# Designs tried in a protein design chat: VH-VL binders against DNA-directed RNA polymerase V subunit 5C (NRPE5C). Part 17

Target 1, 233 residues: DNA-directed RNA polymerase V subunit 5C (NRPE5C), of Arabidopsis thaliana (Mouse-ear cress) (q9m1h8)
Amino acid sequence: MEETMAEEGCCENVESTFDDGTNCISKTEDTGGIESKRFYLARTTAFEMLRDRGYEVNEAELSLTLSEFRSVFGEKPELERLRICVPLRSDPKKKILVVFMGTEPITVKSVRALHIQISNNVGLHAMILVLQSKMNHFAQKALTTFPFTVETFPIEDLLVNITKHIQQPKIEILNKEEKEQLLRKHALEDKQLPYLQEKDSFVRYYGLKKKQVVKITYSKEPVGDFVTYRCII

## First folded at step 21 (VH-VL)

Design y2 (from w5 with heavy chain D103E)
Fold by OpenDDE, fold request of step 22:
Structure y2 (fold): chain C 233 residues (1-233), chain A 121 residues (1-121), chain B 107 residues (1-107)
Amino acid sequence: as target 1 above (233 residues)
Amino acid sequence: EVQLVESGGGLVKPGGSLRLSCAASGFDFSNAWMSWVRQAPGKGLEWVGRIKSKTEGGTTDYAAPVKGRFTISRDDSKNTLYLQMNSLKTEDTAVYYCAREYEWYYAFDIWGQGTLVTVSS
Amino acid sequence: SYELTQPLSVSVALGQTARITCSGDNIGSKYVHWYQQKPGQAPVLVIYDDSDRPSGIPERFSGSNSGNTATLTISRAQAGDEADYYCQVWHYSSDYVFGGGTKLTVL
């Protein structure tokens, strides 16, 4: 008996206080440089994110240890060598580029230089910039000059994979058909679904778009599984 | 350039059949949900039917007035949408547009120029 | 079946603001889309999701939706804005529903 409790409650902005999982970084005695570790973590999370977004990722990149990373990239990695370029599994002609930015302020000049640098890359349909500094409004506007979508992530957001947090519910992304079936089955309008904002870390991780719906399963012992749906706004 | 081009319109007698085609270019047709929308002379827009992408099951839905008479199909290898119209009625006289559904919005962002179907004795 | 009602015609003076309404039962719980159609042309999406604009649509076009009425607002009306305007929704039982259309005349 799936009790579909249609609680009519006001969509109060449940600020999902995703507790800063910063503490689950096991103090592995990192005898290496803090910088190399930071890039290792961010790059690993970026690969995981790309995998989960449906890109073709080599398992060797996901299983790379910190020691191996340092052996390849050194304690002071060259940022250009850290770049990730992988194809979409569904369309190998479409590639995404991940670029790690330096600690210097990102200016319009920096963005233009990057644009020139990547202009020879064929098949780019998306780019992710991993930021170590704040981007000003002018630089953000300059990102719109790219012929594809550019996403920005503070490197801090990639130091921990949010999906691996032990307290995270199971999340499933519905396709368009599944969404429509959900709406029809329950006689729902899109506005009647609880909302998830585009700025949420989860939404950003998966690269979800407005109007997509996610199925969230909470396992609460001893009560069992609770399922809810949220629409991205 | 993103484009839809309808063809196959013409004059047909009541009870006759006609097949419309819509050629798509400049976008990923195979993943697009596609609709037919018609407009009778001097009248408003009327949704005719929809076909989902093959990856989404490729199922079709139809408006009540055309259900059982019209069939929507697609050939993704040719980037072409079809509307098979059988048992045509005078009330089916309209400009027929093919339209792409805009991502997740249940809106139509790309339209063809339409093709005229005239059902007359 | 779900139905949308629009006024048959609206007139606006050049440079003034036009408002075109679309009424439906609890339409505020739906997302409304708007199309512009000029004579002899295909419809063009001008507003989606109540208030969002497609690329290339001027900021003069805006939308709102609340209660039983959605509104397309065209500020600083231009002669080129003279057209038929249609509202549209999706409904879980009726699929895609268009309004009857509104003829906008720019005076």
Scores: ipSAE 0.825, ipTM 0.955, lowest interface PAE 0.5, mean pLDDT 92
Fold by ESMFold2, fold request of step 22:
Structure y2 (fold): chain C 233 residues (1-233), chain A 121 residues (1-121), chain B 107 residues (1-107)
Amino acid sequence: as target 1 above (233 residues)
Amino acid sequence: EVQLVESGGGLVKPGGSLRLSCAASGFDFSNAWMSWVRQAPGKGLEWVGRIKSKTEGGTTDYAAPVKGRFTISRDDSKNTLYLQMNSLKTEDTAVYYCAREYEWYYAFDIWGQGTLVTVSS
Amino acid sequence: SYELTQPLSVSVALGQTARITCSGDNIGSKYVHWYQQKPGQAPVLVIYDDSDRPSGIPERFSGSNSGNTATLTISRAQAGDEADYYCQVWHYSSDYVFGGGTKLTVL
């Protein structure tokens, strides 16, 4: 190696150059601040996502500032305190849980420990895991042992709310009855509808399932509205 | 264990009435779309009618041969599907199955054992 | 009203491949589902959405659908595959429509 690695920590006297072979680095950035900012951004996006999926979300959580977040949770938040549990607006007996995972690899042991930890939470119908590390194949298989659907999101995918940073049309998710009435009205079966892939970021954001239909209304000023339908596949 | 169990079948005279029941267990009955399907002796399967979940409006649809004579209802507190059969004809003789619609697929993934209805003088 | 047509019977030698057809006007634009029914038993869903298998159905069962014909294929036929097979669609005006059924005989 041609270069000398900078010494960790801070020298008390002066900043060293490469020629001296020892560097004193000054800590001008708060590494706990970087971690707390990532959790803040991801947690805020999660609340917005849950609201948009039809869950009852406290408006205070949607407007929380980074400074307010840090006042409550600190610069290195405890993961268990970050959890979100909110009811579905259409059926308040049904709740969703969002769990923020640590940086260690996610294993079958980790998944089973989580299952035990949440076993007494009555009314859970869904769960979202926010990941900071890769989940191996065996851990992914273990997620199927939960009595409800478990989704995973890498934390990186939640640092920005994709619906706020691009022009998005009006989205209406059809229930089964509304889908059938659409099909009858147009003399169609669902195989004939245009498709939207299950892996699409938009589909994942709203938690849409295979065979669901979304009504998409584009507001094209001055020409007016344009409506299209997409079936998840 | 997901299960459907029909009951109430039997022998009835033409013009008579009969009520079939289907007891459901092991799944969220209240959100399920449920159908009755019948099979005349030695014949194929024939859809009779469907009731949607109450959250989807609870509406019913019927096959033409039974429309106006048969009524499907549900009691979500008892996890029970019903078929009220009035003005019975000999052509209604069949094994009657209770069936659950498979999610959003317009297919039937869970069937009961069937109950025999015989319409004969 | 929408109709589906199936052959009355199909025979297959043990270990060979059976193919059961289901014909309908423009059936390729519809998702087709298949049921197996053994004597004295309720039907069992074996294929949905043309080609997907419910949990517990062996990979020997497969399906295809194009044009006016859908096909259920049973590879390496076993004695236990001997049954009646029904195709089914949903139609926007006829609702649920079943084919007449095909008796599969394993020789």
Scores: ipSAE 0.700, ipTM 0.911, lowest interface PAE 0.8, mean pLDDT 87
Fold by ESMFold2, last read:
Structure y2 (fold): chain C 233 residues (1-233), chain A 121 residues (1-121), chain B 107 residues (1-107)
Amino acid sequence: as target 1 above (233 residues)
Amino acid sequence: EVQLVESGGGLVKPGGSLRLSCAASGFDFSNAWMSWVRQAPGKGLEWVGRIKSKTEGGTTDYAAPVKGRFTISRDDSKNTLYLQMNSLKTEDTAVYYCAREYEWYYAFDIWGQGTLVTVSS
Amino acid sequence: SYELTQPLSVSVALGQTARITCSGDNIGSKYVHWYQQKPGQAPVLVIYDDSDRPSGIPERFSGSNSGNTATLTISRAQAGDEADYYCQVWHYSSDYVFGGGTKLTVL
């Protein structure tokens, strides 16, 4: 088996045409090293995201190194083994499932198959699909038939945890009672609050729904902390 | 099927007491904020009071005309909302509805059929 | 205490557009909800948050809210739309407030 010229540069080109479609490293589609690293980064971000949403996450998963990940899952992990299922700390009977999807286009058949596979998972109240390909409109519609909320994230959006940026403001999520007390204290109704769109990356990270309120704290000199509240729309 | 069913209405003399019940089914009652809304015969809708979920303190709020006379409670183990009405007045004559607050919207998306309370001598 | 005012009645010809108003001080700063009530029945939520429809409510029902007036609009009015309609808000000091109701008659 012989390699072909790499795009970035190649010392030797032994075979430019090969029956098996041999590729130069510059034309490689997510080599095993690249693929495993992408899954590692996305899976680690998913665990951090679930912890920050209030799910019970094992600290070992949060501190897993790339080397340890590859030792367990290999350079081209089996996607089903990457799944995450953890309970909500405040209500352990409620669980969330994270499913890593393959590179094939996602169809209604794929969604139906997934529905059957998870039918044994008692207590599942939410699911996250990590996507590597597009979904056709029938597949997207099929997601709405699940008896619980299904979110989707392109894997690219999980390669970096956006909440670890040094300049990011502090975010706190108000419960329903806290929101009402805020409104009464300031003589407001929620329509008068500044808004934050549900498509916002922070909203998606925390899985927030319309009408929830977040408290955002900015550290700004010389005035000190600046606090604002935003309502999800 | 999501459903609310009121009971306990009837005829009561002024100064009397009555307890209404509202049986809930088909949804997570324990996390719902629940209200009583009344409608005098031939008149409009009037909010009576609300009880919050116990997770959020289970506190109550009342409309001014009933404050101090009416008490709302809930039993989450029985999925039941209650309205204790004391010192009833003829002005309290109405159909009493229980209603579920729609998520975070301050609107009422599920209503019972209502139970009639008549206060007359 | 916060108050909402509605006209007592509104008439509309079959197939035409009905508009029902709800007036209140600075109501445009509040989300308005609308209920339909047919005789002998419980109210049904038809519009929430000014203009959103619950599942099962036809697109003929729409809403708007600005300044001191919110409006429920029913296009292509049908005989089945004949009912009483109530607007409602939440107010930080008055809690839940309903308008007096409007009887819609479809001619």
Scores: ipSAE 0.689, ipTM 0.910, lowest interface PAE 0.9, mean pLDDT 87
Fold by OpenDDE, look of step 21:
Structure y2 (fold): chain C 233 residues (1-233), chain A 121 residues (1-121), chain B 107 residues (1-107)
Amino acid sequence: as target 1 above (233 residues)
Amino acid sequence: EVQLVESGGGLVKPGGSLRLSCAASGFDFSNAWMSWVRQAPGKGLEWVGRIKSKTEGGTTDYAAPVKGRFTISRDDSKNTLYLQMNSLKTEDTAVYYCAREYEWYYAFDIWGQGTLVTVSS
Amino acid sequence: SYELTQPLSVSVALGQTARITCSGDNIGSKYVHWYQQKPGQAPVLVIYDDSDRPSGIPERFSGSNSGNTATLTISRAQAGDEADYYCQVWHYSSDYVFGGGTKLTVL
């Protein structure tokens, strides 16, 4: 009958004084300041993306501060000056162009004008359009007239680098041989791999193509590493 | 223009040897996975073997009927694929095609016109 | 070894739809590719990954794959479609496997 007295452990209410010093500095961020910041973020992410895709990126572009960016490009950057043109590390003859589009609706006329403007670029094998407005169907169709692949990114998708998120798993892109070895090792049919859609933000960031496979490693303490593979479809 | 051109076919006796060549042009041959596919007269297509790109190990795979007798190699500096055929048999009589694997697809998007190998006494 | 089975021949009237089947164990879990071969010519890829068309291949060519059967469909058959057609897959144990081929006759 021994009444084991359950010692009521006094959970000391640590009143975390949330110092509500939310000084809402309603700084009227000058509209110019917001725009320049957007372009800075998007351009920086674009460089990071291009680096991660295997393009030759100058480290100085990756380390550029907002202040330095504003010093170079101003509070209202000229869109043409924001352009990025970098070679592929594996083939310096192949270049990618990043073009920042204006806030105006993108029309066939806009695309044609761009096509004319870039027609003299030798070695251009890919282009990325950073969009601030919606592209209509006709303009989208007009992108297929370029002799190289054109990707489009809403500028909002580039304001934050998705790979820098604290909880991002380690991602490794398999080559074709590694993919084949994976399939052989596990006696997998091609369609038995879990999939990622081409429209997935991660897929788009890395510029992954259909049929490529990524190795994703999740580290979860205390369980350890979990590895999964996904095929782009 | 993207092209594959086979050469080296001909008449050979059983037990003989022959070396086929496939000259590639118009694409990045060095990064391409290349295969040989053969077709016996009036028969279907039969995969013979594959060589991976050097960047991906350059390893080779062979169909069971030719394993140990045939060797695939490549010279990327010459954009040329080779098929060394030893200990030839009458059953090896076929048109031999070189083919490029289509990117990440286990399909062949570019084919040569083929070269005829006849193994006969 | 993994095997693909095709009918030896299929006939279609001009302007009609031809269907060529390719059967294999659990082929629906694989990607199927199709080749056209005209007499005296090299094979030409006409469908890849079950249903995708290479550039230059007419929209009349389509593919499907489910269960144990893949199908090449040729709508509005033309005289120029008369050829041998081969299905092909990759298998982890057999590498590249071709079907036996189907002769399509356009009547």
Scores: ipSAE 0.821, ipTM 0.952, lowest interface PAE 0.6, mean pLDDT 92

